# VH-VL binders against Metalloproteinase inhibitor 4 (TIMP4), part 1

Scores and structures below are computed, not measured.

Target 1, 195 residues: Metalloproteinase inhibitor 4 (TIMP4), of Bos taurus (Bovine) (o97563)
Amino acid sequence: CSCAPAHPQQHVCHSALAIRAKISSEKVVPASTDPADPQKMIRYEIKQIKMFKGFEKVNDIQYIYTPFDSSLCGVKLEANSQKRYLLTGQILSDGKVFVHLCNYIEPWENLSFLQRESLNHHYHLNCGCQITTCYAVPCTISAPNECLWTDWLLERKLYGYQAQHYVCMKHVDGSCSWYQGRLPLRKEFVDIIQP
Structure headers, positions and changes below count from the first letter of each chain, unless a header shows other numbers; antibody chains are not in Kabat numbers.
F, E and O stand for the ipSAE by ESMFold2-Fast, ESMFold2 and OpenDDE, each averaged over both directions (binder to target, target to binder). V2 = 0.75 x the mean of E and O + 0.25 x the DockQ between their complexes.
[cut] marks letters that were taken out.
The coordinates of atoms that the task and the answers printed are left out; those that the model quotes come from them. Centres of patches stay.

## First folded at step 1 (VH-VL)

Design b01 (framework fv_bermekimab)
Fold by ESMFold2-Fast, scan of step 1:
Structure b01 (fold): chain C 195 residues (1-195), chain A 122 residues (1-122), chain B 107 residues (1-107)
Amino acid sequence: as target 1 above (195 residues)
Amino acid sequence: QVQLVESGGGVVQPGRSLRLSCTASGFTFSSYGVHWVRQAPGKGLEWVAAISYDGSNKYYAESVKGRFTISRDNSKNILFLQMDSLRLEDTAVYYCAKDYYGSGSYEPFDYWGQGTLVTFSS
Amino acid sequence: DIQMTQSPSSVSASVGDRVTITCRASQGISSWLAWYQQKPGKAPKLLIYAASSLQSGVPSRFSGSGSGSDFTLTISSLQPEDFATYYCQQANSFPLTFGGGTKVEHK
């Protein structure tokens, strides 16, 4: 299985759904109602904690579906445990929620403070920005609404420092740039009058 | 507007029975689990009982097992708590509370009723 | 049963103060913890769920942190309307249990 690289912001912007959930159980199910079809899927029963995206299509999600085989980009999620996941995915025509390895799937505890904030406040507002992956130098801005994603170039990682700690944010003038979040530490009162 | 309204509280004698009701409005009652939580005068919160969205699963605190029965009527949007063999230790304001999630998960309580007082004559 | 130990039992504070309330579970509950605010004569109000998620409509001065067994509720700058009793609650397993409460009162 191979996936086109996508920044967490792009995953949220391009997915129909983004939720935080625990996995209660798993069950192997047929991929279709045709009994002659040998294709299988795994159905995970979830305990939904929070929905970040998908309210217009679904409210409460009881099950998610993924291909059985890893060669078909099936994901393996830990069931009946304390592990909480951020899951992104699509909603199929029959209403089923579909998740695969190329979606953004992370243990919740692995997400940075900025990523947790961005799921609630930043990603949705900034889907008009373009994130472009840099693979080699030179790599330069080609449009004002573009942010250059350099994790692969600098760290040879899909999700490096930039993916974990930056949001591509739109400015009032329509341009975009990387935003690190969090205000600087406040000055101590005693330091206000000193250079 | 989500609203939960308790009724049925009053003054009772030890060993007697009492039935509390909680009427729900402003949400799809049949899609959510609901709970009873009590608070003795001047004390903290104590979870009492829960019932799943369809009524198939019921849970009780050890202190009330065998004496209290939780039930619901989804056609009328009403939650019940039948309290038998009442003890002085059952003196409290009883709140009904709604599960946050529709799928029957037993998470936080996003809405509470105003409470109904159950007390004993001296 | 999972015992929830809340500290302190009461705290005296002034408007503008940072208030920190701690909740400890007798066993691991992952992040299955909620925080409630209760004012005298009123029902509790949900502030935080899943340990750190702020309920819609709750001011951003409230925040929750922690996982496993140790949890904290922080009010970054106490306002007049924040004088109340606060409770933690575990939702990991039945029976559901609450902490003993922390009363935030005027100095």
Scores: ipSAE 0.000, ipTM 0.430, lowest interface PAE 19.2, mean pLDDT 84

Design b02 (framework fv_bermekimab)
Fold by ESMFold2-Fast, scan of step 1:
Structure b02 (fold): chain C 195 residues (1-195), chain A 121 residues (1-121), chain B 107 residues (1-107)
Amino acid sequence: as target 1 above (195 residues)
Amino acid sequence: QVQLVESGGGVVQPGRSLRLSCTASGFTFSSYAVHWVRQAPGKGLEWVAAISYDGSNKYYAESVKGRFTISRDNSKNILFLQMDSLRLEDTAVYYCARDLEWELPGAFDIWGQGTLVTFSS
Amino acid sequence: DIQMTQSPSSVSASVGDRVTITCRASQGISSWLAWYQQKPGKAPKLLIYAASSLQSGVPSRFSGSGSGSDFTLTISSLQPEDFATYYCQQANSFPYTFGGGTKVEHK
C-alpha cells in the first residue's frame, strides 16, 4: 500500500468527513453482496465524539469500513479502549463511511495543539490555499495562494514539524502563508481533560 | 481557587450599550476558550458567544450577531462582552463560563455567579 | 440551528427514586452533549460531558448515555440535594444550544 503525500490540511479539505471517535467493536464482513467475491472488510462500530466535517452528508456515523488486508491499505484501530482517533474518510455511493491508511488517521493524543485548534477553526476556512510539496531545491512559490511544504526536504518525513505546527492561512490581501501556533498549554490543563 | 467573576450589569435603556466583564483567577486564562451564556428571568439557558483561547476566533448566537462583540485580554485575565443596540429581549442574567479546554469541546466546567442586565420602565 | 428537546419538562420524585431525563437533538450531534444541574439563584454545574463522561467531583449516582440524537441522564437513587433543574447542551456545531430544562421536584 502506498499513499500520495498530503498535508493534514489537505486531508481535511479533500475528505468528505473528519471526526473524533472511539472504537467500540470490530467485525470482519464481506466486501460485497456477491458470495463468490472472497474480498473482506473490517467494519468498526464507533462512538462518534465530534464531527469537524461532514454535517451536510451524514449526522450519526455508527460504522466505518476499511479493507481487511494492509496491502489494500486496510487500517487497524484499537477497539474496546479509551483511545480516541481523528479519522478522515470518504462516503461511498452506498452510504458507507470508508477509511483507509492513506487518510489522515491519528490517535487524538498525538495531535499538536495547533492541529486540534485547526480542525475547529482554520483548516476548513483555508481550503482555498494551495499546499505544494518540495522535493528538491530550488523550490519557489508559483502563485500567491501557495504555501511550500518542506518536511520531506528538511526532515525526510511525511509529517514533520511543519505539518504538525503550521497551517497554510489566507491573508486579507488574498495571499497565503504558514501560520505557526502557540507553545503547548500547561500540563495540568491537559491532565484535567485526559484523565 | 479557580473562579470567574462577572461585572458591568445593570439597568439600561433600550437602544443603549453596555459592556460586561468577566475576571478569571486561579488558572491560566490564556489556555482556555471561554463563553457567555444568558438566562432570562424564569427561562432556560441560552448560549450567546464564545472566543478561542488566543482571541482569534469568535462565535455568536444568531439573535446577537451584529449587536454583540466578544473579546478578551489575556494579559489581564479578562473576558468582555460589548452589547450594542440592546433590546428588551436581552434581559437576562449573563454568565461567563470556561470550556474544558482551548479547542472548544463545549462543556462548561467553571461558571461565574452571573450579572443581571435589565431595563428601566 | 440544532434544537434540543428535553422530556419531561418536570418530574415529581421522592428520595431514593430512579430518575431519567431524555434529550433529543433535531440533528445528529455524535456525543457532543453535556448535562448541567442548576439550583434556584445559582449558576449551572457541569455533571456529564461527551454524553457519558462523569465530571470530577460529581457523585456516581449520575450517569449519561446515548449518542447521535437520543440521550439520557440517569440519577440512580435521588438524594435531597438533587432536586434541581437539569439541562442538556449540544456542542457539535455553532451556535451551541441548550435543552429547555427538566425540573426535578418533590412529590
Scores: ipSAE 0.005, ipTM 0.522, lowest interface PAE 11.0, mean pLDDT 85

Design b03 (framework fv_bermekimab)
Fold by ESMFold2-Fast, scan of step 1:
Structure b03 (fold): chain C 195 residues (1-195), chain A 122 residues (1-122), chain B 107 residues (1-107)
Amino acid sequence: as target 1 above (195 residues)
Amino acid sequence: QVQLVESGGGVVQPGRSLRLSCTASGFTFSDYGVHWVRQAPGKGLEWVAAIWYDGSNKYYAESVKGRFTISRDNSKNILFLQMDSLRLEDTAVYYCAKDRGYSYGYDYFDYWGQGTLVTFSS
Amino acid sequence: DIQMTQSPSSVSASVGDRVTITCRASQGISNWLAWYQQKPGKAPKLLIYAASTLQSGVPSRFSGSGSGSDFTLTISSLQPEDFATYYCQQANSFPLTFGGGTKVEHK
């Protein structure tokens, strides 16, 4: 399984769905009806707590699907527990919700204050910003709406300090820059996020 | 072992209605999206309609929108296509087709029925 | 709607020949493309999905390549059972659309 690095904001912007849910049960199902095809899927029955994105397509989500094998980017979720997950994913053409390791999937308790706040307010309003991963120095912006993401460069982590504590926020002039969350929003930024 | 069997085709008069059925066996019908694809005599394949695994959403080709209605009965493993206001241009073999599933892509057809012919009397 | 342009419309070939069929999408469809084989009087059979993944049970002489807008189906060494019509299909968005087909005929 190989994933292109993506900031949590990019995951929310590029996913069809973002929800907070508990997993009530799991069931292994065939990935296809061909008896010669050994691939399996896991179907999780969920208890949806809150939806952050997906309102245009679905109201209540009963099941989510993921590949059985981790080599096929399958994700393992803890069923029959009090654990809450943030899940991002796709809504397939036949209506099923599909999640995999390359989506943003985190125990809710692992999310920072800013990430929790940004799921409600900041991420979807700032999808016009471009987040670019820095792999080497020098790393410079190529467009005004660009925020440079340095977690991989500085920490060799997919989700380091920037991913956990910053959102790439659009300014009145169309440019973007990192907002760290502990500072109160300035008047000009409040006007952007409240249309 | 997976089988899709279409029925209901025949000779009809323009402007009339016809209902096609597709009976599925050998797999859990309620877990998969299913489609209707048609082929006019001597012509290529044309996708007609799709229905989600639970019946909650439906898609139609522009040429049949408002005239055809796709539905399914998951308790009986049957897919339907209700065809109203039939036109000569609807002359075709109608296939039901099953989505392959998740790991290998979306809206690929791994199994097809044998087809049922819809034609018009002169 | 995404239009699928398939070429050539027909090709005359002999057993053992290498056959190449191309398919072009009017928009980018990533790798969401399938290839089907249809013999006279029969339903189509899935050969390749996700542009390059061979369906279970399909001979290895069939291969698919491409991404974005341009795709190719190759039969490396044509066998007697391969004389058929081949169709590409985009799986990126509704409405689903097929190419016009390529008939592989006896020389």
Scores: ipSAE 0.005, ipTM 0.508, lowest interface PAE 12.7, mean pLDDT 84

Design b04 (framework fv_bermekimab)
Fold by ESMFold2-Fast, scan of step 1:
Structure b04 (fold): chain C 195 residues (1-195), chain A 119 residues (1-119), chain B 107 residues (1-107)
Amino acid sequence: as target 1 above (195 residues)
Amino acid sequence: QVQLVESGGGVVQPGRSLRLSCTASGFTFSSYGVHWVRQAPGKGLEWVAAIWYDGSNKYYAESVKGRFTISRDNSKNILFLQMDSLRLEDTAVYYCARGGDYEWYFDLWGQGTLVTFSS
Amino acid sequence: DIQMTQSPSSVSASVGDRVTITCRASQDISSWLAWYQQKPGKAPKLLIYAASSLQSGVPSRFSGSGSGSDFTLTISSLQPEDFATYYCQQADSFPLTFGGGTKVEHK
């Protein structure tokens, strides 16, 4: 299993569902109702859900599904623990909620204050912004709605400081820039503060 | 600094209405579900109502359903409980409580506001 | 509705004693249980969440155990500040429900 790097904002924007949940139990189940299909899935029973995205499709989620094999990007979640997970995923044609290793799956305690706030209000409102990963210098925007993501370049991390503390936010003129969770600084107020 | 402060309690006559408020400070109010829990004098705790972080889902105890309405104003960091058709059985200290990160465990409580009835 | 039954309703104890409080749910609630401490005239304080997780700032003499429908709060060595009323609460489903409370009193 291999995954293209994606910013948390991109995961929320491109997923059908984003929830916070605890895992109560797990069970190995067949991947389909076809007896000839040898593939298996793991079904996780979830408790204490909070939904950030997906209200249009589902309201009551009891189970989530993931591939059994790691080669098929199956994810392992800890059942009967104190852990809560942020889970992003898709809704299959039969209504099943499907998650895999390339989705944004993170223990809730590992999320920054801004990420927790952004799940409620910022990420989905700013899906019109393009986040572009920088791998080398020079790295420049190709459109005004781009934010350059430099965690890999500067920290060699998939989710570094920028992913944890910034949202790519769209302005009224259609341009985008990184936002730290503060009121935007206006040019007229900057002149008051000496460098 | 991180706190919930209730207000609006007082002495009321049966059948009248009263609105309680709970003002949050020191944390991002819009990221949490919040609840009302009451306690009659000398009695135990009774959960009354809950509202999700964005106001989309509301839950009520059967004893108050149809008489009480929970609401919130995330722009002002205020939780409300509108209490209509008040009864002597509603006499209690009313606490607002934050659901916390685990949603339904109350990790932050206000000081409480007393609702009682005149003779 | 899930009914929460606490026993005993009161306990007489001395400083240094081991105190055990039991809570039973009318149906399986997995580990979705919290314990609270309430002192006279004050709001309740969260001690334990998810049946066994100690809340930040709570002394280690408090511990919780159990799963399914039977749960226990233990105070390993009672201190003067621990004389209070304790409540369990199920967090499995709405309506949320509390136990009737257990008052820990001086002998």
Scores: ipSAE 0.000, ipTM 0.465, lowest interface PAE 13.3, mean pLDDT 84

Design b05 (framework fv_bermekimab)
Fold by ESMFold2-Fast, scan of step 1:
Structure b05 (fold): chain C 195 residues (1-195), chain A 122 residues (1-122), chain B 107 residues (1-107)
Amino acid sequence: as target 1 above (195 residues)
Amino acid sequence: QVQLVESGGGVVQPGRSLRLSCTASGFTFSNYGVHWVRQAPGKGLEWVAAISYDGSDKYYAESVKGRFTISRDNSKNILFLQMDSLRLEDTAVYYCAKEGPYYDSSGYLDYWGQGTLVTFSS
Amino acid sequence: DIQMTQSPSSVSASVGDRVTITCRASQGISSWLAWYQQKPGKAPKLLIYAASSLQSGVPSRFSGSGSGSDFTLTISSLQPEDFATYYCQQAYSFPLTFGGGTKVEHK
């Protein structure tokens, strides 16, 4: 399984839901009601601690589903442990909540304070901004509502300093720029990158 | 070793405000969620509010939402409950309690303070 | 909100008796249930968490069972210090909710 890089803000904006939850149990289940289908899924029973996105679709989520096979991007979560997770995912046509390895899934303890604050107050309000991943230099802005995401380029990490400490925020004029909470844009994350 | 001590309760007039405090010792306060639970005279337990270990998440019972504010000061190991627009039905002993045995958002309350009484002058 | 219905409201018992208290949730809560003991004028004390896990320092005569919506607290041989009020509490979702309590009294 391979995943295109996506900023935490993009995950929240593109997911049907974002929640903090503990995993109560797991069960291997058939992928469909057809008994000849050999495909399996894992069903996790969760304790939903807080919902950040999804209020209009669901209010109390009891189960989430993920592919069994890691090659199909199945995610492994620790059941019956002290860990709490940030989970993002989709709601399938039959109402099942579906989560896979390419969603934003992190132990809550791994999130910075600013990411936690942004889940509550910033990410969902700024989904009109476009975050563009920089893979190589030169990397330049193509639209006023665009923020350039440089963690992959500068740190070779999916979630580096910029993802952990910055939000792409929309100005009243429709343009977007990086902020550390409400702080000004830092110079190392300029619109034009040079070697 | 774990100890929680409430203070700030007393006799108050309807419509007024009161601030409760809970001082923690004997454990790493900043690692645990903490809760307020109340008990009206001769009645059962009613959960009131909770705050996560870092203060980023706050939860309230519907009956107190918009009137009560929970907060904490991790540098001083103190939990607060600011109670505004107090009503006669808020008469109760207020307990603070820490989460445990799991250290994060378990919803189980392993240690409780002695309680502080909030009542109203007739 | 999840409603917790506890029964009986009171039970009369003698030292040495086996006492059972039941708790029913209005919806499935898996094993996210705790039991507390409260003596007059004192704060509650956690006895059982995760439906069946005994809290450190609690005597082995206390046990919990159940999952889903139906739960039981059992005291296998009642001691003089066990006369108290017992509460169940769901920890599945906010707001946290308690049962109405069961008072274990002397015959």
Scores: ipSAE 0.006, ipTM 0.547, lowest interface PAE 10.8, mean pLDDT 85

Design b06 (framework fv_bermekimab)
Fold by ESMFold2-Fast, scan of step 1:
Structure b06 (fold): chain C 195 residues (1-195), chain A 121 residues (1-121), chain B 107 residues (1-107)
Amino acid sequence: as target 1 above (195 residues)
Amino acid sequence: QVQLVESGGGVVQPGRSLRLSCTASGFTFSTYGVHWVRQAPGKGLEWVAAISYDGSNKYYAESVKGRFTISRDNSKNILFLQMDSLRLEDTAVYYCARDSSGWYPDYFDYWGQGTLVTFSS
Amino acid sequence: DIQMTQSPSSVSASVGDRVTITCRASQGISTWLAWYQQKPGKAPKLLIYAASSLQSGVPSRFSGSGSGSDFTLTISSLQPEDFATYYCQQANSFPITFGGGTKVEHK
């Protein structure tokens, strides 16, 4: 299984749903109703704690489905534990919620404060921005709505500092740039007003 | 030992406002989701509102949406319910309750004693 | 919204009796169900969570069963302190909903 790099914001923007959930059980099931089809899937029974995206298509998700084999990008989730996951995924034509290794799937405790905030307030509003992965220098913006993602270039990590602490945010004029949140006042400003 | 203590209930006139408080002790309040649940005299339990551990997510029953506001102060271990435009059908004992998992929806493992909201003649 | 239908609304029983209370969800809620006991003038107390798990400090005469849409609370041998109102609650999704309650009364 091979996945193209995608920023957390891209995962949320390009997935049909994004939810926070616990996994209560797992069961191996047939991939289709055709009894001659040997393909298997894993069906996870979940407790949906919160939905960040998907409200217009699904409301109460009881099951999610993933391929049985890792070679087919099947994901393994820890059942019957206190672990909570952020899950992104697709909704299949038959209504099944489908997740795989190339979706954004993270234990909730691994998410930064900004990522948790962005799931509620920032990612979905800024899906008009283009995030482009930088693999080498030079790496320059080719369109005004583009943010350059440098975690691979600078840290050799899929999710480095930029993925964890920045949102590609749209401005009124349609351009985009990285946003880190509010910065505290600097001490030098206070020093200037002193006698 | 875990305790939740509600206050702020009383007799009000229809259309007025009240703010309820729930003070928590004996656990790390900032890591738990908390809820308001009410019970009208002689009736069953009705869920009212919930707030996540960090205050970023708030949920309301349809009957109170737009009139009630839930908030919390993690530095003081206090949960609030601001109740505006009160109606006779809001008459109830209001309980605060802790969710057992630290996230919601879940089970209410600890409840306060309740605070009564009633209306004057 | 998930509707919780609880039956019976009341039951008359004597000390030593076996009492059974049923709760039905309008849609599947897996095992995300709790049972509470409420005595007059008091806050509810959690008895059972996750459909069948006994809360710490609750007597073993209380037991819960069921999954999906149909759930049961059983008191194997009713004691004087068990005369109370019992509520089920779904913990599957918002809005959280409770059953209408079952009052266990003296015969």
Scores: ipSAE 0.000, ipTM 0.447, lowest interface PAE 18.0, mean pLDDT 84

Design b07 (framework fv_bermekimab)
Fold by ESMFold2-Fast, scan of step 1:
Structure b07 (fold): chain C 195 residues (1-195), chain A 119 residues (1-119), chain B 107 residues (1-107)
Amino acid sequence: as target 1 above (195 residues)
Amino acid sequence: QVQLVESGGGVVQPGRSLRLSCTASGFTFSSYGVHWVRQAPGKGLEWVAAISHDGSNKYYAESVKGRFTISRDNSKNILFLQMDSLRLEDTAVYYCAKDTYGDYVFDYWGQGTLVTFSS
Amino acid sequence: DIQMTQSPSSVSASVGDRVTITCRASQGISSWLAWYQQKPGKAPKLLIYDASSLQSGVPSRFSGSGSGSDFTLTISSLQPEDFATYYCQQYNSYPLTFGGGTKVEHK
């Protein structure tokens, strides 16, 4: 399994849903109703859900699905524990919630204060910004709505200080830049974009 | 059962230092963020400092920033608050508090330890 | 910083009374508000989180409501053990801040 690098903001912007959930149980299930399909999935039963994104498509989520094999990007979650996860994922045509290793999946306690605030108020408002990963120097912006993501370049980490403590925020003139610190409230931020 | 027990409070002189400790039991200490909250005599609650579950992130109230240092030892289940350059306005009962799965809501508190000053 | 204004600062009530305490944030905090009860000489106890979610073990006579900037804690039928000081706390933004407290006293 290999995944293109994506900033937490990009994961939220490009996923159909983002939720916080506890895992109550797990079960291995067939991947499809086709008896010739040998593929399996893990079905996790979830409890204590908070939705940050996805309200328009699903209201109550009882189960999430992930591939059984790690080579197919299956993710392993701890069942029957107090651990809460941030989960991003897709909603399949039949209404099933699908998550895999290339989604943003993180124990809730590992998220910074800014990331938690951004999930509630700011990531979805800044999906018009472009985040570009820097792998080498020189690395320069190609558009005014672009923020350069340097965690790999400076720390050799997928999610370093910048991913944890900065949001790529859109300014009133349509340009974007990294914002560190206390974010404006949702209404005030909308007023900056659409005064 | 979950318990948090503070110690290290006492009578100090202005400008001196004091170190508070909070020993935790009854839960997996390394899985939770822990905080210091103080209460001056006859006054309300004031949040002071926080440390993430693994010690990598630390937060401070502006009134104590640069003077107080929060730290933890997950192998011993102990939270610390190093208080330097103490001022009369730091007089308070200091509570250790456990957050709720990272939501910055305090489901368990210690009994508190008093920090006060002699003239 | 988000300032939390709590009112009233004290209320005199009798057992069986309905008590209402309000908390106002200086800016929107969504539903990121908790309520605590503190008895003299004791540490605070969590009653309500996420504005309206009752903490396990807390009697159902306690309820919370509100979102955005205005929040209310209600005790539907005051019991002798409920005479205490109550605090709201926002956890929308750093730094974490508490209201000034409301003391519920015997009439």
Scores: ipSAE 0.013, ipTM 0.549, lowest interface PAE 7.8, mean pLDDT 85

Design b08 (framework fv_bermekimab)
Fold by ESMFold2-Fast, scan of step 1:
Structure b08 (fold): chain C 195 residues (1-195), chain A 121 residues (1-121), chain B 107 residues (1-107)
Amino acid sequence: as target 1 above (195 residues)
Amino acid sequence: QVQLVESGGGVVQPGRSLRLSCTASGFTFSSYAVHWVRQAPGKGLEWVAAIWYDGSNKYYAESVKGRFTISRDNSKNILFLQMDSLRLEDTAVYYCAREGILAEPLYFDYWGQGTLVTFSS
Amino acid sequence: DIQMTQSPSSVSASVGDRVTITCRASQGISSWLAWYQQKPGKAPKLLIYAASSLQSGVPSRFSGSGSGSDFTLTISSLQPEDFATYYCQQANSFPYTFGGGTKVEHK
C-alpha cells in the first residue's frame, strides 16, 4: 500500500466526508455479494460525535468500511475505547462510507489547535488553493494560488510543523499564502474548538 | 527571541578579500533560507545573495557573481559571505535577513543590525 | 530582472496626515510584494507582506493594496515615529529587487 502525500487541508478538500467519531465495534464482512469476489472488509460501527464535511450527502453515519488487509490499504481502529478519531473518506455509489489508510485518519488528541479550528472554519473555504509538496531544492511557486509544503523537505515528516500550524488561505485577488494560527491563550479557546 | 548578528566588516583595500558572518539564535536556523542584502551609504537596498535551508542552492546578484560565495553551517547557526576581489562599489552596510518559507509568501521578517564594509583613501 | 519603480522619492508631511506611496513592477508579480520601514542607522523592518497583509506588531494605520504590477502603501494618520524611508520589494523571482525608497520627511 503506497499513498501519495497529502496535506490535511487537501484530505478535507478531496474527501466526501470528514467526521469525529468513536469506534463501537468491528466485524469482518464480505467485500461484495459476488461469490467470485474473495476480498473481505472490516465494518466498524461508529458513534459519530461531529461532522465537518458531508452534510449534503449523509447525516448520522452508523458504519464505515475499510479493506481487511493492510496491503490493500486497510486501516485498523480501536473499538470499545475512549479514543476519538478524525476520519476522512469517500461515499460509495451504494451509500457506504469507505475509509482507507491513505485517508486522513488521526486520533483527535494528536491534532493541533489550528487543525481543530481549521476543520470547522478554514479548510473547506480554501479548497481553491493548491498545496504542492516540496521534496528537494529548488522548490518555488508556479502559480499565484500555490502554497509550498515543506514538512518532508525540512523535517522528514509527513505531518510536521507546517501541516500542524499553517493553512493555505485564499486572498480576495485569488492568490494564496500560508496563514499561521496563534496558540490558544485560555482554556475557553480550547473549549470553543473542542466541545 | 529571534536574533541575527553580523560581524566581519571593516576597512579594506581594493582587490582584497573579507569574510562576513551572521550568527542566528532564537529559531531553527536550518529551516530558513537566509540572505545577504547591502546598502551603499545614502542609497537604497540591494539584494546580494541567498542560500537555501540545507545549503544545496545558492543565488547571487549579477554584480557579485563569481566574486562572492555564500555558505552556511547549520550545526553552529552561522551564515557566511566570502567576498573576493573587492571593489570600491562594494562599499555598503551588509545585512543578513531570514526568509520565512513557513509563512509564505517568502519575505524578510527579521534582519540583523548590519556590518559596514568600506575602503580607506 | 524585475524593476521596481517607487514614487515619490520623498514626501513632506505633518503628524496626522494621510501618506500614500506607490510601487510599480516592470512585470506582473501577483501579490508577491512586501513593504519595509527603515529609520536612520537601523535595519529595515517588515510592515506588510503579500501586498496587503499586516505583519504582527505593526500598527493598523499601515495598510497595503494592489496586485499584479501596481501597489500602494498607505499610512492613514502619520505619527512622529513614522518619519522614515519606506521600500517595496518583490519576491516573485530571483534576483529579488527593491524599489528606490520613499523618504517621509517633516514638513
Scores: ipSAE 0.000, ipTM 0.429, lowest interface PAE 18.2, mean pLDDT 83

